Miniprotein binders against Rap guanine nucleotide exchange factor 1 (epac-1). Designs and how they scored, part 3

Target 1, 139 residues: Rap guanine nucleotide exchange factor 1 (epac-1), of Caenorhabditis elegans (p34578r516to654)
Amino acid sequence: CGYSVMAGKAEKILEYVLETRIDALGDDISELDVFVEDFILTHDAFMPDNTVCNFLKSYYFRTPYRATRDSITDSCTEEVRCKRRVVQFVYVWCSLLRVNFFLNPVTNSFVEELFCHVIDDRKRLGGMEDILTRIGSIR
Key: E = the ipSAE of ESMFold2; O = the ipSAE of OpenDDE; V2 = 0.75 times the mean of E and O plus 0.25 times the DockQ between their complexes.

## First folded at step 3 (miniprotein)

Design Dg9 (from D9 with R5M Y7F V37Y L46M T74L Y76K)
Fold by ESMFold2-Fast, scan of step 3:
Structure Dg9 (fold): chain B 139 residues (1-139), chain A 80 residues (1-80)
Amino acid sequence: as target 1 above (139 residues)
Amino acid sequence: DSTLMLFFRGVSPEDVKELVEEIKEILDELGVKYRIYVRDGKLFIMIRGLSPEQIEELVERIEEIAEKYGGKVLFKVKES
């Protein structure tokens, strides 16, 4: 056993979770990553719910900069990946808190807003079906 | 199979590194799984796979270390 030191700004920790832990879950999100679960249950020690929600919304609309890979296909693939990471994180968050997630106005409002964004993005982006299915299961 | 969560308060940012190393040595000796999070001078440690007896031992030892560095520890236990 060892340790993982996560220092720096709170947003850096959440970015690490999304890019390293959540991304690795793929289709098997039912197999919870212990690190992700523990972070979600204790994130109030690092950042309040509204800060997490604001960061997730920003990350959802992220357009990764790919200077050496300037093609529309690569850009769209990375955009969808960011959206998938956010939705998967929210699904795990909701599954751990259950009714308490929806009793909290901050998280409840955020997931409703996120659902609308997923529906809108499906109109213009391919590859959104699994994301829509996942967020639909939350609501 | 419980998870022990430790929130440190009152420890000087310059002392956090030494505090972490002392705790790491104890956890490595016990062979338990752990994660250490440091953010803006705040320290959080999560330890998994603990028996009730191990939790009692760790709480006592870590409280003593925190007091040695002028701080305090808040404990939370999550049963899995």
Scores: ipSAE 0.000, ipTM 0.127, lowest interface PAE 14.4, mean pLDDT 66

Design Dh1
Fold by ESMFold2-Fast, scan of step 3:
Structure Dh1 (fold): chain B 139 residues (1-139), chain A 80 residues (1-80)
Amino acid sequence: as target 1 above (139 residues)
Amino acid sequence: DSTLRLTFRGVSPEDVKLLVEFIKLILDRLGVKYRIEVRDGKLEITIRGLSPEQIELLVEYIERIAEKYGGKVTFEVKES
């Protein structure tokens, strides 16, 4: 399938968006990054919604790795950062599509599942309060 | 079918790199022939074998991207 070859490159672009563009927004996402907006509005041409949602779910649960010999708390911080990136991306996605985001069963089911994961993770991990607030503003 | 040439100017090197990846995905999906050249802050793309409808779609998409990134884009269409 030609689509399977294309999907690998699309996932790399999505990862780039999460790790650079979303990170650059920090805690203030009031101004939309123009590339993030373009990616969200055009991804249907090369990456279906269920593929995006599956990638975001895997990224949300990404296991921290050690780039240096850092403490265990640094690994937990990196884990929280990945979760924050996913939630912020979803917030931007929802903000652009509005009602249409929730009318789509794929994205609607995904955000509901994500909300449950954030609630559960808040019980285990510190530093989740802003993420819970953000996803709560979606739902 | 026609050949479409596009030139981006005034886009940051980081954004040019990302635009190249994004455009390649779209062009590969369309199954058309293309050539991409990047040098000195300019991105040139030559696309062959496009239908009029495909040209309209690509022009609209590219104009929108250039506008949002504060860059300039020029188009040249050559019919076969």
Scores: ipSAE 0.000, ipTM 0.189, lowest interface PAE 13.1, mean pLDDT 66

Design Dh2
Fold by ESMFold2-Fast, scan of step 3:
Structure Dh2 (fold): chain B 139 residues (1-139), chain A 80 residues (1-80)
Amino acid sequence: as target 1 above (139 residues)
Amino acid sequence: DSTLRLTFRGVSPEDVKRLVELIKWILDELGVKYRIEVRDGKLEITIRGLSPEQIERLVELIEFIAELYGGKVTFEVKES
């Protein structure tokens, strides 16, 4: 029970990072958010890599929801945005850890699985080209 | 530049040591000057030379950290 509570809090923080900080980066991630950088460098104190990767997989396949301020967004666009957030976060994570990211079997396996999902989703969803390019740059 | 003072309460003695190490890591990476001390059962940290943007980001990050350790944190900001 204790562990489950802690895991829930960690997932809430990660969701906040994805929806608030990563989403704001758009296509230009050359300017790293200090909060995102600090979180990535310190998350090991609270959240194992397995927990982060599992949450990111879950978030990548989330059911789209309407939370846009005073605008109408179709479900396809919202689904693609969730996928973009995950890929952008992974790209930042990889950029900060570099070789160590790929030496870790957990993160290395995760990025390979994520790449396959992006390729599959490109066949059924529009707007995936930028995401495919980004994740391709990680490999 | 401004000074940020934060006070942690409700964190166990064992977790206080872990919290101190984590905060030192963060502050060292930011290259700012800080002082850490324990008074009246509270953990007090004073950070100097911060921009308004850095203060906003640190407050946000530290509030999340405090919640994860089961404690509470209060902040004071003083402009020089």
Scores: ipSAE 0.000, ipTM 0.137, lowest interface PAE 11.8, mean pLDDT 65

Design Tc1
Fold by ESMFold2-Fast, scan of step 3:
Structure Tc1 (fold): chain B 139 residues (1-139), chain A 100 residues (1-100)
Amino acid sequence: as target 1 above (139 residues)
Amino acid sequence: DPQELYRKGRELMRQGDWETAVQLFTQVLEMDPTNVRALLRLAEAYLQLGQHDRALDVLEKALSIDPDDPEVWLRMGLVYFKMGDLEKAIEHFLRALELE
């Protein structure tokens, strides 16, 4: 009852986290935002792992809007930024849950899928090396 | 000296002594009621102690100083989230998003 509505609003919170709280591929999670840590550790209360993974996959494949002829280069940069945000979020998630992240078939399957997508995208897009390195460090 | 009390309070937060940190930040605020940094630290200490209503009261005071501070709205959302009030948590997170 109302879970679908709550899940939609939770997706906006996750979008907010990706766009404002997770900007770069940071190495030191000891400086992790308390909000991001609490969101990751407690999201199951209102957003199941499968829903989180599905939203992250959707966000990873976002295509920026193209209003002008000259937007192609900017579009590619923004597309890579979306992928970087998703990979960094997953890295933080994995770092907080450690072995429990991989024991969970939902998150384990998702990170395997995501790794394959990063490898494929590296062949098409420039600027993917750091992202591939980050997701590779999860394994 | 409010600067010295604030510094000691922060050190106690690092040590996990939330109760004493509350006392020191409260003293800072008695001398400087508009010290937003002390209000945010006090709210964090209350949150760590599970005193959610007090954390909200302190964050509401911070909003009265700057109602457009997205960090305060975000932290209020976090308190509601830990209280299990998911609807209010989401409302406050969305408000923080609007302000950024």
Scores: ipSAE 0.012, ipTM 0.258, lowest interface PAE 9.0, mean pLDDT 73

Design Tc2
Fold by ESMFold2-Fast, scan of step 3:
Structure Tc2 (fold): chain B 139 residues (1-139), chain A 100 residues (1-100)
Amino acid sequence: as target 1 above (139 residues)
Amino acid sequence: DPQELYRKGRELMRQGDWETAVQLFTQVLEMDPTNVRALLRLAEAYLQLGQHDRALDVLEKALSIDPDDPEVWLRMGRVYYKMGDLRKALEHFWRAIELE
């Protein structure tokens, strides 16, 4: 019963991290955000890796619709932003865990799948070059 | 010198020498009791040593200096996580989010 409440808060925290902290990171990450580092190192307590990966995959494919705007250009820009946030988060996650990230079948299979999605989406969407470069540095 | 002691403490943290790091940050705090950065590093060293109660004591002192510092709330949440207290860990993480 308490599980649903805790899960909701964890998803809100992860969404906050993606939308505020990760979005602020530049192309060259010389120093990690302490908040992001602490969250990644503690997420196992309330959000298993499978749940995190599933949320990130859903967020990667997010295409929010706004009633006051339905132009293709606006939707593509917003779609690319969500994809960039997910890839940046995964990059930070990998950088903190190093070899342990790839020894974990859940995170290893997720990053392989994510790489394929980025390659496929680059053909359809503009602005994917920095995202492909970042995920390529992981694999 | 407090600044040099702090720098050496951080280097010992990277090397995993938590006990010596505790000694150095404690010395920094004897000279500057309200050094929040030293309190946060001392709490981290205690956490790595499994001394969770000491880590919380130090973080509560940091919170008494700046109750609205989201980083302190985050670090308290991490201590509760290491203690296996999931409810308190989430409460403190949520509080950190609210403060931003």
Scores: ipSAE 0.000, ipTM 0.262, lowest interface PAE 10.6, mean pLDDT 75

Design Tc3
Fold by ESMFold2-Fast, scan of step 3:
Structure Tc3 (fold): chain B 139 residues (1-139), chain A 100 residues (1-100)
Amino acid sequence: as target 1 above (139 residues)
Amino acid sequence: DPQELYRKGRELMRQGDWETAVQLFTQVLEMDPTNVRALLRLAEAYLQLGQHDRALDVLEKALSIDPDDPEVWLRMGWVYLKMGDLEKAFEHFRRAYELE
């Protein structure tokens, strides 16, 4: 009916946030975009935590549409950028909710799962050290 | 200096001084009436003050300047979401999505 359409549009809003509002591993959350803060604090009204975590996991594993030997460097750079955006979003989410973030089993288990993925990816991808440091600071 | 007024307005919003931020962004708009960024910030300040009707009025002005800006449609959706009007919120989010 209306629910699958709403879920798809909510995911597009989150994608917009990741691609336009979350780009660097900034340490100062006081510079946070008001739109991003509002999204994180009100997403439960249209996008449950489980749906957010599932989309973030999907976005974390995004790979270039076309991968060739001639573009391997660019492909790896974009792949790492997607992972950085997801980890930074989670860091901001955690920073806003604090203890309540970890009292939620959905977000707590997602952070642990994400940490394992970052550790594994560091073994095969360059440029993962700051991402590992950031996710480690959350735990 | 409109850029300096804009920066001060942003800092006031970070401090939670929404009323003074409204005054500064209004001054920016007196110097540059088509400054969409200042209109968006003014709408955010009104939203924080719970003045949803004024936020929508300002965003409608922004749409009259750039009707294809997905940012404006997303902000309007947020105002409707805060008002509890999920139907209108979804309509505006959908338009923003289509404009990407």
Scores: ipSAE 0.012, ipTM 0.296, lowest interface PAE 8.7, mean pLDDT 75

Design Tc4
Fold by ESMFold2-Fast, scan of step 3:
Structure Tc4 (fold): chain B 139 residues (1-139), chain A 100 residues (1-100)
Amino acid sequence: as target 1 above (139 residues)
Amino acid sequence: DPQELYRKGRELMRQGDWETAVQLFTQVLEMDPTNVRALLRLAEAYLQLGQHDRALDVLEKALSIDPDDPEVWYRMGRVYLKMGDLEKAMRHFFRALRLE
């Protein structure tokens, strides 16, 4: 009930983080955004790790709703961008929590699953090499 | 020179010297009270110092200059998160999302 309402609102914040803050980092992940850090360090108060991981998995597989056949190149680019945002967020999350990230079975299982998805997606999508390198560095 | 003070304040923030950064951004704001960038930096320094009420005061001033700036609303939400006020944090985050 109340938790579901809070989780829905938290998902909107996480979407903002992915689309605005993480996207702005580009390839320079070492320049940590303090909003991203605060969100990661405090999310347990309003959004449990399992909920975060489930949302990230959903976002990773997001498909453009209004895509057309004539825009397939643009659709693939946007699909890869969503995957890059998720992997970059997970990398920052892991960098902040370090060993505690891997001691948590929820986050550890999620990153293992995410790694498998990246490997599979590399077979059909161009532009996955930097994403694979990034996620490989946290395994 | 407000630009030089702003630059030095930003450098002090990178070094974690939040208290001196507060002094420099306050001086910038004494010369230009409507400098939103300086207000946002000052609020961030207060937040790092755990002075949440002062951070909110500065962000309210930024809202008085541009009430439709989503960045200000998000920063207020962050302060409320640090304070443990989840309902206010969420309200401010949603206000920011609606403004985008």
Scores: ipSAE 0.012, ipTM 0.230, lowest interface PAE 9.0, mean pLDDT 76

Design Tg2 (from T2 with R7L R10F R41L R75Y R78L)
Fold by ESMFold2-Fast, scan of step 3:
Structure Tg2 (fold): chain B 139 residues (1-139), chain A 100 residues (1-100)
Amino acid sequence: as target 1 above (139 residues)
Amino acid sequence: DPQELYLKGFELMRQGDWETAVQLFTQVLEMDPTNVRALLLLAFAYLQLGQHDRALDVLEKALSIDPDDPYVWLYMGLVYRKMGDLEKAREHFERAKELE
């Protein structure tokens, strides 16, 4: 169960990165965070790219647990925030690796798939324009 | 000829066969020593194999050929990061960004 233990810790770190470090960057992601850079450049030692991509996909489709008396608008806002975090993380990842990122069919296939999801979600969710612009700059 | 070896090496890189990719890119560079792209891919393969000193040697050659190539600086940054030299890695990433 060695790998599963390591993967569990990596998933929590990645979730932390998305919810704190990436979320804090807002629209200015030109300033690389040492912690984020460290994670991106070392994750393959304990969490292969395919596993990272699978976690990001699950996070992208995460729905808010707030199905009580809350308005649909509030629910959609949090859903969009999760999608934005994933796309911003992928942008930083691509920006750091560039050619290396391109040479990996796993990450390239994931970006193409993610772009299609953003296009589809744009049709049903408001506030997706900045996410589409960001993913478009990768793709 | 060298283009065919380059493309085969590139495909092996995609498959994760770093050792064979090194052999092919080395052959490319024997025929075309100033092929910056082959130098970059060779350096990347060395990086994946944990051969940091060889990666830096190759990248220094690439830098002497084209000092304004942002990818040379980017790859040097990646090598320094793998070596644990976070300050040098950051300096090189910033240089690469300036040149984009």
Scores: ipSAE 0.006, ipTM 0.158, lowest interface PAE 11.5, mean pLDDT 71

Design Tg3 (from T2 with R7W R41M F44Y R75L R78W)
Fold by ESMFold2-Fast, scan of step 3:
Structure Tg3 (fold): chain B 139 residues (1-139), chain A 100 residues (1-100)
Amino acid sequence: as target 1 above (139 residues)
Amino acid sequence: DPQELYWKGRELMRQGDWETAVQLFTQVLEMDPTNVRALLMLAYAYLQLGQHDRALDVLEKALSIDPDDPYVWLLMGWVYRKMGDLEKAREHFERAKELE
């Protein structure tokens, strides 16, 4: 699909946010990147909430590709990292929008769905405790 | 003070009160002219109000502070698209993609 190039441009920026900006935050979101904050508040200008949620859902279930042969990355560790990035992004999104996040059926339904996925994945993957705690605090 | 005004502006953005949000972010920028967050919020509010030239002016200032922020280029492209300048919109979207 050559024509998918145009459709993927906004998703590439969201991928950048997840892989660089959100990944760098660790547990302390008080050091939130200006770019992440502004992206969340203004994404409606170029990417509807449904598109953001669909991309995040896809990213949550990604099977990451190993970057180099010297980086023997545990597949479970890479999988958990993708899930952590998505949950942390959603947590920041919720924190910035507050009640408006939960009044939106799209974001509210997505959080409920994501929470169920985290519960299920915790049964088969190690390292999910911080992710479960984070998503459990979203209300 | 600037932080309080900024968060009030953000709350008005969430409520769709673009006119009052513009006033508050303008006040933030009077106190902190290089606040990229406030510049982006102000530009978005101008975009929502159909004030495309003002949105571009604010985004040009944001680029002068951080020319490598892909989001600024993407938002500029969006403004040009709404103005009907499809070639400039394309150029800005391509630049945003390059900065990924």
Scores: ipSAE 0.000, ipTM 0.176, lowest interface PAE 14.3, mean pLDDT 72

Design Tg4 (from T2 with R10L R41Y Q48R R75F R78L R81L)
Fold by ESMFold2-Fast, scan of step 3:
Structure Tg4 (fold): chain B 139 residues (1-139), chain A 100 residues (1-100)
Amino acid sequence: as target 1 above (139 residues)
Amino acid sequence: DPQELYRKGLELMRQGDWETAVQLFTQVLEMDPTNVRALLYLAFAYLRLGQHDRALDVLEKALSIDPDDPYVWLFMGLVYLKMGDLEKAREHFERAKELE
């Protein structure tokens, strides 16, 4: 799998959004949402939906880069955090676009695929219940 | 008055009417020149219009008001990305992340 140089740089922006804005978002509506909303509404100018979905899928399956050999719990927690970030991003994306999100075959197919991944991961990983609830509310 | 102009500007941004949004945010800034949020959205509207130099000018003013606002660095990175300056874009995104 390969990214264009331009797409790679755009993906660093998305990574920043996931790790800074989305991670801090929680369940509440807040001032942080204003920037996230603008980013989501304008991302198509520099990153196609297919590229966004592919990056999010890669991020969802990301293993912790720095693994603490002394703490399996920390590694599992970080893995679940990446999955939570992706689902939270998709939730905000769906909430902003509404009908247009589901009319787009790319985003509609992606959210269905993501839902299946969450169900599968819940069988193996602890701490997935809130993520499953969130993704389930999107469908 | 300024708050209502700001709200209308955001609505126009959502509708894709970047030119009118620029006019409204400019009016907001005439009443409150240090409104960093209005500067950010004005820069974003310029970005959508392909007016990258104007976007950078507005963002540099925002930096002079609040140099630690990660949004300003992120938006500057977006402008450089659209200009094709990938290295400056990366530098600004990294700076935004550090200010998290």
Scores: ipSAE 0.012, ipTM 0.304, lowest interface PAE 8.3, mean pLDDT 73

Design Tg5 (from T2 with Q3R R7Y R10W R41N F44L Y71R R75W; at its last look DockQ between E and O 0.16; V2 from the best seeds 0.00; counts 0 for: pae E 15.3 > 1.5, placed apart)
Fold by OpenDDE base, look of step 4:
Structure Tg5 (fold): chain B 139 residues (1-139), chain A 100 residues (1-100)
Amino acid sequence: as target 1 above (139 residues)
Amino acid sequence: DPRELYYKGWELMRQGDWETAVQLFTQVLEMDPTNVRALLNLALAYLQLGQHDRALDVLEKALSIDPDDPRVWLWMGRVYRKMGDLEKAREHFERAKELE
């Protein structure tokens, strides 16, 4: 019961990070947000790596919430935005853990899976080139 | 339990309850005054509250503990930028970059 409660709260924190903190990071991750860093380095206390990856995958494929009449263009932009956020998060994660990121079979396999998804999405979505470059740089 | 404390801190930050976050991280620092991560989080909370001087004070403490931590310099730069002191902001960002 306690773990499930913590997991639920952790997911909300991760969502908060993706929604509000990741976009503030520039292309140069030297300006890393301490909030993001703390989450990445300590999340395993309440959210295991596998759960984080699953959440990120779900977020990657999140369909835009259409609260208002969004144009098709707006929807595509929002879709790409979510994908960008996930890849950026993984990029930061890799930068923090370095070799330990790839020694972990969960995170290592997730990068490969994500790479495949990005390749597929590049075929159908505009604006994925930079995302592909980013995910490719951490393989 | 530091894990629980940080978790609560994050939750408070997500909720925008920066005042309570300040209290929480202050308590953490009472237990561990040299906790740089806690200092950074506290500084962030102060920054969100617009309490720039307090943020800088906390970051100065962090700097005294670990003067080569690029994160401390980075966040100091951010505070100065928020204050409109672009000159000091640039200087601290440059220092952060050198220590990267």
Scores: ipSAE 0.005, ipTM 0.241, lowest interface PAE 9.9, mean pLDDT 84
Fold by ESMFold2, look of step 4:
Structure Tg5 (fold): chain B 139 residues (1-139), chain A 100 residues (1-100)
Amino acid sequence: as target 1 above (139 residues)
Amino acid sequence: DPRELYYKGWELMRQGDWETAVQLFTQVLEMDPTNVRALLNLALAYLQLGQHDRALDVLEKALSIDPDDPRVWLWMGRVYRKMGDLEKAREHFERAKELE
């Protein structure tokens, strides 16, 4: 089954984008990482929008655990880092597609859901303020 | 079938094999000539190869399909910026922003 093979590769590519490319991006769309832009422009062929949004939601809520002497601090930093990556990816996605992004009820609804999650997480996590500013500018 | 060719072309783009990616996206467009996403990726591959005129030709085709797509205007601006024509680049970036 060809679709199953493509779906597995798509999630690995999205994870790669989040973990390696997305943190370097600023607000200026003309300075967008070519690899990130390529992924956003091509994913429709192998990863439907709802699949992308579901993966992003699961990534947003990751709370990795590692048994080290600094594990509590590392866990909190990793958690906020995951959230920052997702919000930045969605910001870029919306910025690139603009009107088409919001005309799609799946992606539009996801942004509103994500905004609510960011608000909730700000109550318990430090380091969320810039993330809240970024997601609020999309809404 | 065109979807599999498209995905393979994208993998080649990720690996930096722009020449082979051009061949694959061209085949996709033979099967689906109005595929704006394939046109955008073909333009990107041409841009990476330094074939700026070919990139513009492909983006002009994408404009003929959807002249209000801000992505096409953005990418034309990127091609002009790479060519050193900052005035045209600015015009296209502003048009992309206006269409947002």
Scores: ipSAE 0.000, ipTM 0.151, lowest interface PAE 15.3, mean pLDDT 75
Fold by ESMFold2-Fast, scan of step 3:
Structure Tg5 (fold): chain B 139 residues (1-139), chain A 100 residues (1-100)
Amino acid sequence: as target 1 above (139 residues)
Amino acid sequence: DPRELYYKGWELMRQGDWETAVQLFTQVLEMDPTNVRALLNLALAYLQLGQHDRALDVLEKALSIDPDDPRVWLWMGRVYRKMGDLEKAREHFERAKELE
C-alpha cells in the first residue's frame, strides 16, 4: 500500500502510523513503537473511535497504488499488506486498552466485523494465514 | 451461513440499529447456541437498548461456556454499573482484572 491522498489531519496521521510505524513492527509486537503507543492512548483527542474504525475499514479494502511497472502479483501482495497493517494496528490497540477495548461497542463491533472479513479474504487471497492468527488472538 | 448474518449484525451495531442487530445475533445463536462471540454481541446490543436483565441473562450463558473470559466479567460489571448496582459492578471489574 503506497501513499495516497487522505483528507483530515487525524486521518493522515493514522495513515502514516499504518504505513511506517506498524509496517516496521512486522511480527514483533513486544517492541511497541512509542509513537504508536502515544497515538493510541491519545487518539480520542484527535479522532473519535468511530472515525478510526471507519478509516481502518476503508484502508483494509483499499486498492493500493499500482505503478506502471508493477506486476499483478505485486498488487495482490500490496493488498494483503494493507490488510495486515490494519489487523496489526487493531492488535496493538487491543493490547494497550485490554478490557476497555471490548467494553466499547464501536471497537468491539469493528473487531468482530474485521474477523469475518479476514476469514472471507483467506478463501480468495494467499498469505492471509498470519493475519487470521493475529485477528483470532484479539477475540 | 451464520457468518453472513454475523457480519450484517456487526454492521447494524456500528449504525446504532440495536433492535435489528438483536434479531440477527439471535438467529446466529439458533444455528450455533454455543457461539460466545454472538452471545457477547447480543448482550452488548441489549445493554445499548437499556434491556439490562436480558443482557445479564445472555452474559450468564456466555459465562457458563467460558467462565475464564475476562470480557464477560467486565461486561457484566458494566451492566451492573448502568443499573446503579455499584457494589456488584466493582466485584465483577475486580474479577475481570484477576483473570487478565
Scores: ipSAE 0.006, ipTM 0.294, lowest interface PAE 10.5, mean pLDDT 74
ESMFold2 (binder alone), look of step 4: mean pLDDT 87; pTM 0.845

Design Tg6 (from T2 with R7E R10Y R14E R37E R41L F44W Q48E R75L R78E R81F)
Fold by ESMFold2-Fast, scan of step 3:
Structure Tg6 (fold): chain B 139 residues (1-139), chain A 100 residues (1-100)
Amino acid sequence: as target 1 above (139 residues)
Amino acid sequence: DPQELYEKGYELMEQGDWETAVQLFTQVLEMDPTNVEALLLLAWAYLELGQHDRALDVLEKALSIDPDDPYVWLLMGEVYFKMGDLEKAREHFERAKELE
């Protein structure tokens, strides 16, 4: 309903990247594979920045109780995992684009919006400190 | 001749010989301490060598000579980016954009 076939495929690829590649990344972006790098560097050919940001915002607020890993702990709820994946993706995006990321009003607005959401979520969720630190470093 | 050394240094930069380029640009600057272009290339060579503190020292000297050169701010932003200081990287990139 919303967009073209190409855009729908792009969103599924983004979801795959978040749930597998970014989820496995942890704090060290040096393990980022060529697929994720290529996707981020070429996404604007089939998915504009504003659409990417809207999808990431939607993913950030995914409903709880969705298991993505076998290892579930008190410090990493399913809800917190989704938020961490989005912030990690934005950090990688920033690291690859550099000047183009920092001077882009769309990504700047999105980073500020995410920062406010992380501050709000920190009040009700544990395990948000590393996420806040990461998004704060970009801001 | 400073110009001859400068051109040789630039060729070495293109070949990825950062260490020898540093030596040549340093010689250029001994003869012409206010050569902003040579300071920029020296800082770039230091950046490629991972010598971020030396790159910043050279760039601060360039700013003292010409604070309105957008390339000085741009390169300083790149140094902070490689140091992991993303906030300072952004501040310097924004300043470079304002000056262009």
Scores: ipSAE 0.000, ipTM 0.257, lowest interface PAE 12.7, mean pLDDT 74

